# VH-VL binders against UPF0659 protein YMR090W: the designs that were tried, part 10

Target 1, 227 residues: UPF0659 protein YMR090W, of Saccharomyces cerevisiae (q04304)
Amino acid sequence: MSPMKVAVVGASGKVGRLLINQLKANDSFSTPLAIVRTQDQVNYFKNEVGVDASLTDIENASVSEITDAIKAYDAVVFSAGAGGKGMERIFTVDLDGCIKVVEACEKAGIKRFVVVSALKAEDRDFWYNIKGLREYYIAKRSADREVRNSNLDYTILQPGSLELNKGTGLLQPLDKLEEKASVNYSINREDVASFIVESLLHPNATVKKTISLVNGNEPMEKFIQSL

## First folded at step 4 (VH-VL)

Design a6 (from co7a with heavy chain A33T F104W, light chain A30D; framework fv_cosibelimab)
Fold by ESMFold2-Fast, scan of step 4:
Structure a6 (fold): chain C 227 residues (1-227), chain A 123 residues (1-123), chain B 112 residues (1-112)
Amino acid sequence: as target 1 above (227 residues)
Amino acid sequence: EVQLVQSGAEVKKPGSSVKVSCKASGGTFSSYTISWVRQAPGQGLEWMGVIIPIFGTANYAQKFQGRVTITADESTSTAYMELSSLRSEDTAVYYCARDEGSYWDTSGPFDYWGQGTLVTVSS
Amino acid sequence: NFMLTQPHSVSESPGKTVTISCTRSSGSIDSNYVQWYQQRPGSAPTTVIYEDNQRPSGVPDRFSGSIDSSSNSASLTISGLKTEDEADYYCQSYDSDNHGWVFGGGTKLTVL
């Protein structure tokens, strides 16, 4: 019953920054760890935000280095690589970065793992002909498969297109997802961060689930009750 | 290094069309969105629309709906803004600006701006 | 849809502090992040504040942003005012309903 210690991979990203702030503000959690790639980012999280930070470049770090960074934590969130900065980063961050973190969790004895993936990653017909997104989705789908093949208590979150609007706490019910036009599959990054927090607080509803996140009119509490 | 380079100044007659280009260098063109913003002499900034290159889809401010078309050519990493039925009040500096949120995120802050293109509409 | 209202002009002496407001006409100012852009004569705008209160690399810490929910407004504050701060300043926020951007009318800062 002690506060949960959470390490966030991709903390300097847009979802990661919002998540760190929410974890810091919530008494159910101990000071979170921001896992970042540059010394300036370490200094920002330690000095400006007031949280713990680890200089661990997920793109180039070994599994052992990642394991050492996270070994004191109860749960790990992977929110890195929401959009590739070149094709190489899709492979090294979105795909292999996620796989290395899964392996590091297994080595460290950490069971709770939440990953931010992409909407309809399993449905090739949805993304296969979207020029420029194919490689990204191949990576996300493949990483999700590795997550499911692990012995971790995973939660795979599949958000729609990520926007920087303030969170509403309202989601589209899963059984009504197809009622939205595909161009309107948007989700606020703050609501993704909030749902990661709720996933960690409600493991019975979210462990070993793949959950689509899209803006809607259903309160997050009711959405979780339907999982 | 990321840079947005726009085409040169244009002088157009009322009723004609103008097409301004914005060539991006550095980064992955399809991983961000491009907005167009104009500024009439001595006036404020006015958002015209945005293109999401990955989908080839654009959204426009209501004021420009029907007159503006924003397109992108991924092979040349170039976004275009075409404004038709030009009027004297369309005389302005036209800017492109980048949002590097995600492939389809149009709500991120503008991180890079083009140098601007002066379009003068006079008879 | 909404409007963002700024004062047309503000003036202050070097070394002093100036605050520029940006008021949202409908919906909460807290609904969307606010950006601030600086535009010097003959130049393209540059970002001085993003996401309400964040500074880009190279922007001095004397520039700060804040949100006041009670007045439904955002503010840009510039302390230790310098001559090179003389510029037009624009606030900007996202309209989620229309998937587009709204700019404030701009504020001309004169440093005398």
Scores: ipSAE 0.207, ipTM 0.679, lowest interface PAE 4.9, mean pLDDT 89

Design a8 (from co7a with heavy chain T106Y; framework fv_cosibelimab)
Fold by ESMFold2-Fast, scan of step 4:
Structure a8 (fold): chain C 227 residues (1-227), chain A 123 residues (1-123), chain B 112 residues (1-112)
Amino acid sequence: as target 1 above (227 residues)
Amino acid sequence: EVQLVQSGAEVKKPGSSVKVSCKASGGTFSSYAISWVRQAPGQGLEWMGVIIPIFGTANYAQKFQGRVTITADESTSTAYMELSSLRSEDTAVYYCARDEGSYFDYSGPFDYWGQGTLVTVSS
Amino acid sequence: NFMLTQPHSVSESPGKTVTISCTRSSGSIASNYVQWYQQRPGSAPTTVIYEDNQRPSGVPDRFSGSIDSSSNSASLTISGLKTEDEADYYCQSYDSDNHGWVFGGGTKLTVL
């Protein structure tokens, strides 16, 4: 058995950067691939971080171009987002970018796919009247449906409000999600990155699952055992 | 290229209000958090509050609650900080600063700063 | 609420190494990321270190950041000191409990 080769789409994002660092530090994984949009980002990941990098702008790249970038990898993580950079990018990155990566995985014969989505994306009543979030959630909900309709061994992660705090390794139990989802549904970005790593290491618990991630008091290992 | 341009220096009387503007150009305004930070002459940096324009809601540091109001006008890509009931102790350079940008949060590092606006409170 | 405490001033000769500390009064320094900003007189601050130890593009590798849980502090280290490094340096960390930012009091670096 060789260590798993993981390609990360959206590696330059805040979750993506943390994920690349965790994958690099973990002997269960080969050097990861950072899939990024600009030459400066390629240079950063190759020269400063010391990982592989591909200049593949997910917004403008074809499915064939994406397929060529990922074809040597065992698993793909989609952690890309519009980053609030305008409504058009929600459609071209959060929605179509995700769909193109799913299609590229299918063409490349890659089964393992993890996507970072959004909390309660299926529940319109949760997000429809939140100012500024409607278009974002429409895209995330729609992309999640395309992921579920694929032949991939997918894991859909639905984090709450992302914060740049150190990870605690503690999550809110799924059967108690509503206790937090209406009051304080924040989640540490480092814990999202850690949970992506754990998902890749525990496919039996996470394949074909949609998993909500919110800060809580349950250790991540116990949380996974309950999936 | 992103640039934050603030309004010019102001001299105000005690008891009045001041409203400082911060106009963003070169990037997307609405989804990036804009914080306000002040610095009294010869003193350190002090965080006052933040707004994410697309949500229209602001959060404030405890010591400024009740006196500071942070607003944003998405149509002009401009954030505003209004400080009321001015005292001589409010004499400071006021900066706006942008979070590195991501949806829904203002817990990321500051990536761009305005040039600062000197507000002098004197009679 | 917590405070971040920095030395008021530090000084060192050109070519030497200086370290500026930032100590958290309550809760672990490791619970939130620490940023470092450089401010020259008459100028707005600029970022020299973010997320504990990361350098923005254009910041030389002479600048480094670290966290020490035993002293509950973060440190900014500048090696090979140059006269242009003379500035005020501020640490910053997020208070997740109160949803706001905390700055250290600032350290004046003099290069003599």
Scores: ipSAE 0.317, ipTM 0.705, lowest interface PAE 4.2, mean pLDDT 89

Design a9 (from co7a with heavy chain T106V S107E, light chain A30D; framework fv_cosibelimab)
Fold by ESMFold2-Fast, scan of step 4:
Structure a9 (fold): chain C 227 residues (1-227), chain A 123 residues (1-123), chain B 112 residues (1-112)
Amino acid sequence: as target 1 above (227 residues)
Amino acid sequence: EVQLVQSGAEVKKPGSSVKVSCKASGGTFSSYAISWVRQAPGQGLEWMGVIIPIFGTANYAQKFQGRVTITADESTSTAYMELSSLRSEDTAVYYCARDEGSYFDVEGPFDYWGQGTLVTVSS
Amino acid sequence: NFMLTQPHSVSESPGKTVTISCTRSSGSIDSNYVQWYQQRPGSAPTTVIYEDNQRPSGVPDRFSGSIDSSSNSASLTISGLKTEDEADYYCQSYDSDNHGWVFGGGTKLTVL
């Protein structure tokens, strides 16, 4: 049995860095690929983290260039965000970047795809009037629809607002999500990274699913058993 | 490329207010939070509060609640910190710093700092 | 609310190694990431370590960060000390209960 080769798009983001570290430390996975946009980031991942890295700017790269970067891998994770560099980047990174990676997976024959989206992306009434988030949610909702329309073995993760707290391994049960006030729909970045790893290790429970991630009191193992 | 440029030094009387500006350039202002931190002479760094322009929300350290107001003008890419009812112990260098916003996966909590603004409160 | 406690000052000779501690008064140091900032005289702070042990681009390998859960503390270690390392160093962590940031009191590093 060969360990899984995972390519991470958006590896330089906070969730991406945590994910690369977890994949590197887990014997179920081969050395992961950090897909990044600058030479300094390539040098960081290769020289300091000790993983593989590809200089592939998802905002500007063609589908062919992305396909060439990922074609040796078994699974692709899209954890790229706008990067805080402009509202325009929501459309070029969160929306079009995700769509290009889906197309690249299809061209490369890679079936397993995990994307980090946003909580309740399908529920326009939830996010339409949240100041400053409309464009972000339009992009996430639209990208999720493209992912679902693909032939990929996808998992769509929809985290609440991201926090810098260290992971607890505890999630809010899906059937009890509405018991929380919306102001409490937050999730630790490290728990998002951990759940991506769990999704890759448990495809039978997570393939073709959209999964909300919010801090709670249920251990991840039990949460997955309930999917 | 990204710079935070603050307004110049101020001398204020006790009981008055001061409003310090922090103008961002080289990046998208609304996508990042801006924190305000002060440093009294011979003292350490003290966090005052944060504004998340994209959400229109601000939060303040309990010590400054009721006296500090942090605002942002997205059209000019400028954040403001207004401190009222000034006391002599408010004499400090005031810094703005770029902080992460919720919902966005961005690098580093405080990646760029302004040059600082000295506010002296004297009678 | 918690406090982060640092030694007020440390000193060491050029070429030696120094370690600066940052101890959390309540709650686990493992609950939130720790950042470290360097402030040279007359300058604004700059980040030397973020998320416990990560270095920003341009910060040399001589700077490293670590967490010690048993003492409830974080540490900044600077090896191969140079005179330009003379500065005040501040740790920082997030207070999730109050949705804000906490700074340590700062440590003055003198290289003689």
Scores: ipSAE 0.116, ipTM 0.611, lowest interface PAE 4.1, mean pLDDT 87

Design b1 (from co7 with heavy chain T57K, light chain A30R; framework fv_cosibelimab)
Fold by ESMFold2-Fast, scan of step 4:
Structure b1 (fold): chain C 227 residues (1-227), chain A 123 residues (1-123), chain B 112 residues (1-112)
Amino acid sequence: as target 1 above (227 residues)
Amino acid sequence: EVQLVQSGAEVKKPGSSVKVSCKASGGTFSSYAISWVRQAPGQGLEWMGVIIPIFGKANYAQKFQGRVTITADESTSTAYMELSSLRSEDTAVYYCARDEGSYYDTSGPFDYWGQGTLVTVSS
Amino acid sequence: NFMLTQPHSVSESPGKTVTISCTRSSGSIRSNYVQWYQQRPGSAPTTVIYEDNQRPSGVPDRFSGSIDSSSNSASLTISGLKTEDEADYYCQSYDSDNHGWVFGGGTKLTVL
């Protein structure tokens, strides 16, 4: 009955910013929390966007610190990444950052958790021999496994190559994913943000699921009905 | 620590081509995008194109399609920009810049710039 | 495709505050991050603000970035102006339709 309180880890990222804006604009949600790494980002979200913000650097924060930041919220979204800034950050952000947020959710009693992962993370044959992607995908696959092993009501979203095009609201049906050439496994960041919102609004369709997100020709509403 | 070092100034005749190099040191080369930007005397910055070295994929601004070729040599951590059919209007300082984005993402902010290479096209 | 429009020049006295705008002609200014680059005569550009409002290490807190959705604009604000701030300033944002970068026309800042 009450609007859902959502905390977004990685709010200052491109998907995170779009998600915060969509959550703020939707009456099904109360003011979201932007979890960010710098004071300037806190100031931006509080003063320019008009949402709540927490200075909690996921790379360095303890589970206890993360738990304190999220404890008043109904759901947590993890949309953070290393951004290619060195292999150390893949392990501290994409892998351990995600694991710490899962543990923080369990300690806070928060069940609803949505994570932005990577397309075909479970399929080693897809990514293992792509030079430069192996470490990233090892981290994503391992984090996804920890999420699945948790007691959380999780949704694992596995987007293709993220693009900054305006969202179309159209997705590739899951049973037709392999009909696309791999070069066309792309997804607009705005459509990822929209699908996170839809996942939170439709838990019966999305809880305990791993969902590949690639742009196609099926309206998002029909895609969700098929889950 | 990361540096982008460009080749030296060039003087070219109209109708010729020029190839400018950008050597990266002190960091990862293959997974980060390298953009090329030019600036004519007294004018603003103009984006020309980008390459992700490990994929060998280059994308170009429409204005330069058919005249510009951007390549990379992973073994030497060097990106190249070749501009053909030179005109006097191509006289400019040419910069390379690295995108601080996600792996294989061309949309990240520029974190390091080369020092620039002056190309003068005159008869 | 879109354009980013900046004022050609701005001027202000030492110690004062100046704001440089960067207006996007189509699509939302929030759809893509905005960067700000400073270029002193004879030098390559350097980043003063990235991802709307972030400062690189070594850039003083006198430099700040902001976004105003109502005017579809980004702004660079420099407080406590010093003569060394005299430079050309360029905004930049990503054009997702063409998978490339758009620069503003640049603003010449004169500190009188």
Scores: ipSAE 0.189, ipTM 0.593, lowest interface PAE 4.3, mean pLDDT 89

Design b3 (from co7 with heavy chain T57R N59K; framework fv_cosibelimab)
Fold by ESMFold2-Fast, scan of step 4:
Structure b3 (fold): chain C 227 residues (1-227), chain A 123 residues (1-123), chain B 112 residues (1-112)
Amino acid sequence: as target 1 above (227 residues)
Amino acid sequence: EVQLVQSGAEVKKPGSSVKVSCKASGGTFSSYAISWVRQAPGQGLEWMGVIIPIFGRAKYAQKFQGRVTITADESTSTAYMELSSLRSEDTAVYYCARDEGSYYDTSGPFDYWGQGTLVTVSS
Amino acid sequence: NFMLTQPHSVSESPGKTVTISCTRSSGSIASNYVQWYQQRPGSAPTTVIYEDNQRPSGVPDRFSGSIDSSSNSASLTISGLKTEDEADYYCQSYDSDNHGWVFGGGTKLTVL
């Protein structure tokens, strides 16, 4: 069997950049594709990082254009977000961008799809009154529903508050999530990237699942065995 | 392009409070974390707390918990640090600093610093 | 909770190389990224190294950062030392347990 070819939407984001580096360094994967929105980002990934890159602005691209960009790949990861660039981008990137990538995967015949969502997206009582996050969570919850209603072999990852620390490889067990105070629902971006890699390597444990990601004391491999 | 401009020096009496401002220009204000750091004369840097303006929530270092309040006004792109019950040992230069462009994240490195505001507390 | 310990001062001649250490008292130095800030007299700090070994735009190659897990320390190395490098240098790392920042005590670099 040949190494898996992975296309990463949102490759220029913090999780995306860490994921591209991990995929490049792992012999189970072929050179990944960085899907980015500017020519400067294409040049960075091709010339500085040494991976494949496609100029495909997910906000404005049609489903057909996205399909053309990903059609040679075995799996697609959606790790794109508004990134604080305007609340309108929550609708065009976090919501519609995700939906268009799902449709593009279906058209291209690509079944494996991993999406980075948000912790407890389906639980309105958790996020509805959090100042600044309502619109973001509406988009994430709605996109997650579209992903679940697709015919894809999806994995929906729901990380807590994202932090830029080195990964620990340790997660909070799902059956003990509520034992943590909600102010401690945090996860290192490197651990999210690592868990995306592990999800692609362990489809039996992760396909058709929604998985909460919060740092804790359980090794990632043991966490996956419990799924 | 991105610039943080702080309010001018202040002289305060013990027991009073001081409110220092940090006005951001260029780039996005609401979604980036703003930290406050102080430096007593001849001493090192000491982190006080942080706010992400769009959330309106702040976190504080344990030493300052109960005396410091960090707020932000998104309409004017200005962050504030108020320190109450001032003592002579609060005499310091107070800096604001922006997280390296991290959205929703208070753990990124500082990419831009304000020029500093000298607060002198003397009887 | 942890402390970051730096030497109070270091000195070296122009053109030579100097190294400033930053030692973590508890937990691994490798568990969180380390930043280095330069503060010249009368000025606000500026970043010379972030995420262990990365340089911001405009910082010359003679500045480098490294992590040594065996000594539980980070190091800032400045080669080709110049008079304008004379400054205080501060390391910084994130405390994941308390969700806040820790600074080292600072090192005064004298170039003579």
Scores: ipSAE 0.368, ipTM 0.735, lowest interface PAE 3.9, mean pLDDT 89

Design t2 (framework fv_bebtelovimab)
Fold by ESMFold2-Fast, scan of step 4:
Structure t2 (fold): chain C 227 residues (1-227), chain A 124 residues (1-124), chain B 109 residues (1-109)
Amino acid sequence: as target 1 above (227 residues)
Amino acid sequence: QITLKESGPTLVKPTQTLTLTCTFSGFSLSTSGVGVGWLRQPPGKALEWLALIYWDDDKRYSPSLKSRLTISKDTSKNQVVLKMTNIDPVDTATYYCARDEGSYFDTSGPFDYWGQGTLVTVSS
Amino acid sequence: QSALTQPASVSGSPGQSITISCTATSSDVGGYNYVSWYQQHPGKAPKLMIFEVSNRPSGISNRFSGSKSGNTASLTISGLQAEDEADYYCSSYTSSDTVFGGGTKLTVL
């Protein structure tokens, strides 16, 4: 199979950077595209990392501009977020940014789409009373519904609390998620990046799936085989 | 305006547990993406990161000190507490708390506002 | 040992430009755009001067600028002034840690 060309929206974020490095290092993929919002970030990815980069601010870009940026690619990953930088950015980045990227994929004829969402986004009772997260989860839940209503070969990843620890490659089995104490619904960012790579390499197991990502004791390859 | 202030004992004995409190104003740890961290600086030495807690109770610890550190928050009081067990003379340092605009949503933020620091001396 | 290496000292005269380097010894550090620079005057808390390699917080003089080439980030101070005399620390993170350089003492001659 020819190497897959992947465009990463939110490449300058913590998960996005780890993902770009993993994609660059894996021969199953062609040089990835880092979609970023500032010229300094373009220069970093092109000159320092050695990957392709596009100056495309998804918060302000039109669907047509996003389509032009991604049209040469086989798959798109949306790993962007508002980052707590004001409530308006939750709506313009987490919600509308995701929706515009979905529409851009449809317009470009790109079927494979992976989005980084949030744990239990569909379960309003889980997040409705968590201080500071209600608006974020409303956006994530609504974006996830738009993704599911699309004709894309989507994978919706719902990570727990994101940590900076080195990846373990070990996940909590989906049927045992509730056995883990709620304070331990955490996932290393490196493991999220690794699981995005594995999702792209295993479409039969991950297409049209919503997958909760929490660290546990099951090797990632075995976890995917169980999907 | 945004302010942070450290408080706690200034003199502790080896083997005791050090408890430090950061009290802040001008922002809330109920705001998505906001965190408060602890750092220290031994006299004449470099800064060292210790721990960080985010608005959603996500906690991170320096790998070398993780077994000795506990960070917690009381959002209603605008306080973050750090506990360090089994204190040793090498833990003598000025301890700082600082705000991190880093994000659970996968953006990074610097330590943009710092407390004045509190010197903790570990001796008999 | 620090994962980020800075020179112990640098000096310059008023009006000159000086540059302080920050070199990552590990590929996990310095390769990310999350490089910050802090200024610390004796007896005071650190002050954020630069974040994400080249961005300035509101209120920071444009005499301070940041850049990066390869695994080395640089802080440049143009039009050097007496009040710039301080310790300067670079910082970045890996997947598991937040790391600081050893610090550079800037002397204004």
Scores: ipSAE 0.013, ipTM 0.474, lowest interface PAE 7.6, mean pLDDT 85

Design t3 (framework fv_imsidolimab)
Fold by ESMFold2-Fast, scan of step 4:
Structure t3 (fold): chain C 227 residues (1-227), chain A 123 residues (1-123), chain B 112 residues (1-112)
Amino acid sequence: as target 1 above (227 residues)
Amino acid sequence: QVQLVQSGAEVKKPGASVKVSCKASGYTFTSYYMNWVRQAPRQGLEWMGMINPSGGSTRLNQKFKDRVTMTRDTSTSTVYMELSSLRSEDTAVYYCARDEGSYFDTSGPFDYWGQGTLVTVSS
Amino acid sequence: DIVMTQTPLSLSVTPGQPASISCRSSQSLLHSEGKTYFYWYLHKPGQPPQLLIYEVSNRFSGVPDRFSGSGSGTDFTLKISRVEAEDVGVYYCMQSTQYPLTFGGGTKVEIK
């Protein structure tokens, strides 16, 4: 069995589902835990996917309940987010949900934490006037700050606009990120999932890092070598 | 306000291709997905696929994948749906429809629709 | 593919009377982070389809409160408490929980 046990918060999201499949298929990992909000989702992951699942609604769960769910795991990935409309869920999931998971990791003694954030979350001028995204970005920026202020071995991934196509394994070099401003900042969901796996396999390159993820022409292996 | 304006009616022969346009205005074009839905005479609505205007990535209904191409032009805020190897069964009204969902990883409702483009395929 | 089945195929309603339309999915639509990606649309003669209800029970902007959506899992209902002349058209349910996105076959609402 693989040594690293990974719990994925937000496993039912599009990135989360791809991540669970990749973790299950990779011998470097033990069977992952899908942390989900409904019994239907628990049944799906246990019966159809064949992984472990915990019914833990991150929006309503206490830090103690989250701690109990993750305490047997070596690493936690937060890939949850408010879907669609619903401003309240931005605060309860994207902001407070992330903060509660950080606190649960600290309480459980789990050091390795990977969070899926948003591109240029620190750059208020980038997102402040984008209609419909201000509250989302306030939440992501604030959660990222809490993650950085924690004692965790964190990796903050800041993907651009999430695309529907198959992953390419190719990323835009960090020193050339601004070249994508003219063609939009986009990233394949499958490549975000793959980069989470690579982050867990390469802690020396990714711990204590905030990493922008945008489609490009550099192979992921080479990108990691430059971190 | 939000407006989606489609190109005019087309009459094509079997085996030809048709390219329908949908010009968006009144919102940030790259912040919303755009779907294409068709309705054949006396039939229901059928989803053809969607495009993310930001990066240009598409998710196509497997039924049409070998014949349909979706593209966009960000400079004109226009999406295009091209259907090749036309058959009589492709006679339909074709709609573009905006996906209301949030910018990041959401599946939303089709909140605004274009007026529709009638494509007639006859020999 | 998720199959969406609507009943009835058509309804003839006297103005002011209620109407109820059912939609059933071949599998549960509840699996995207506790959200049910299920919608109701109205296709009026000579107009494009318009959104009525999103995520099972939320009315879209400008939709009168006589329209209500309910349901969970595989069984969904659209209710019109008092049908008016402007409500004539074909009603469609849709799911976006799984690709390909699929619509119900439609329910035609006519005035008696």
Scores: ipSAE 0.000, ipTM 0.476, lowest interface PAE 10.5, mean pLDDT 87

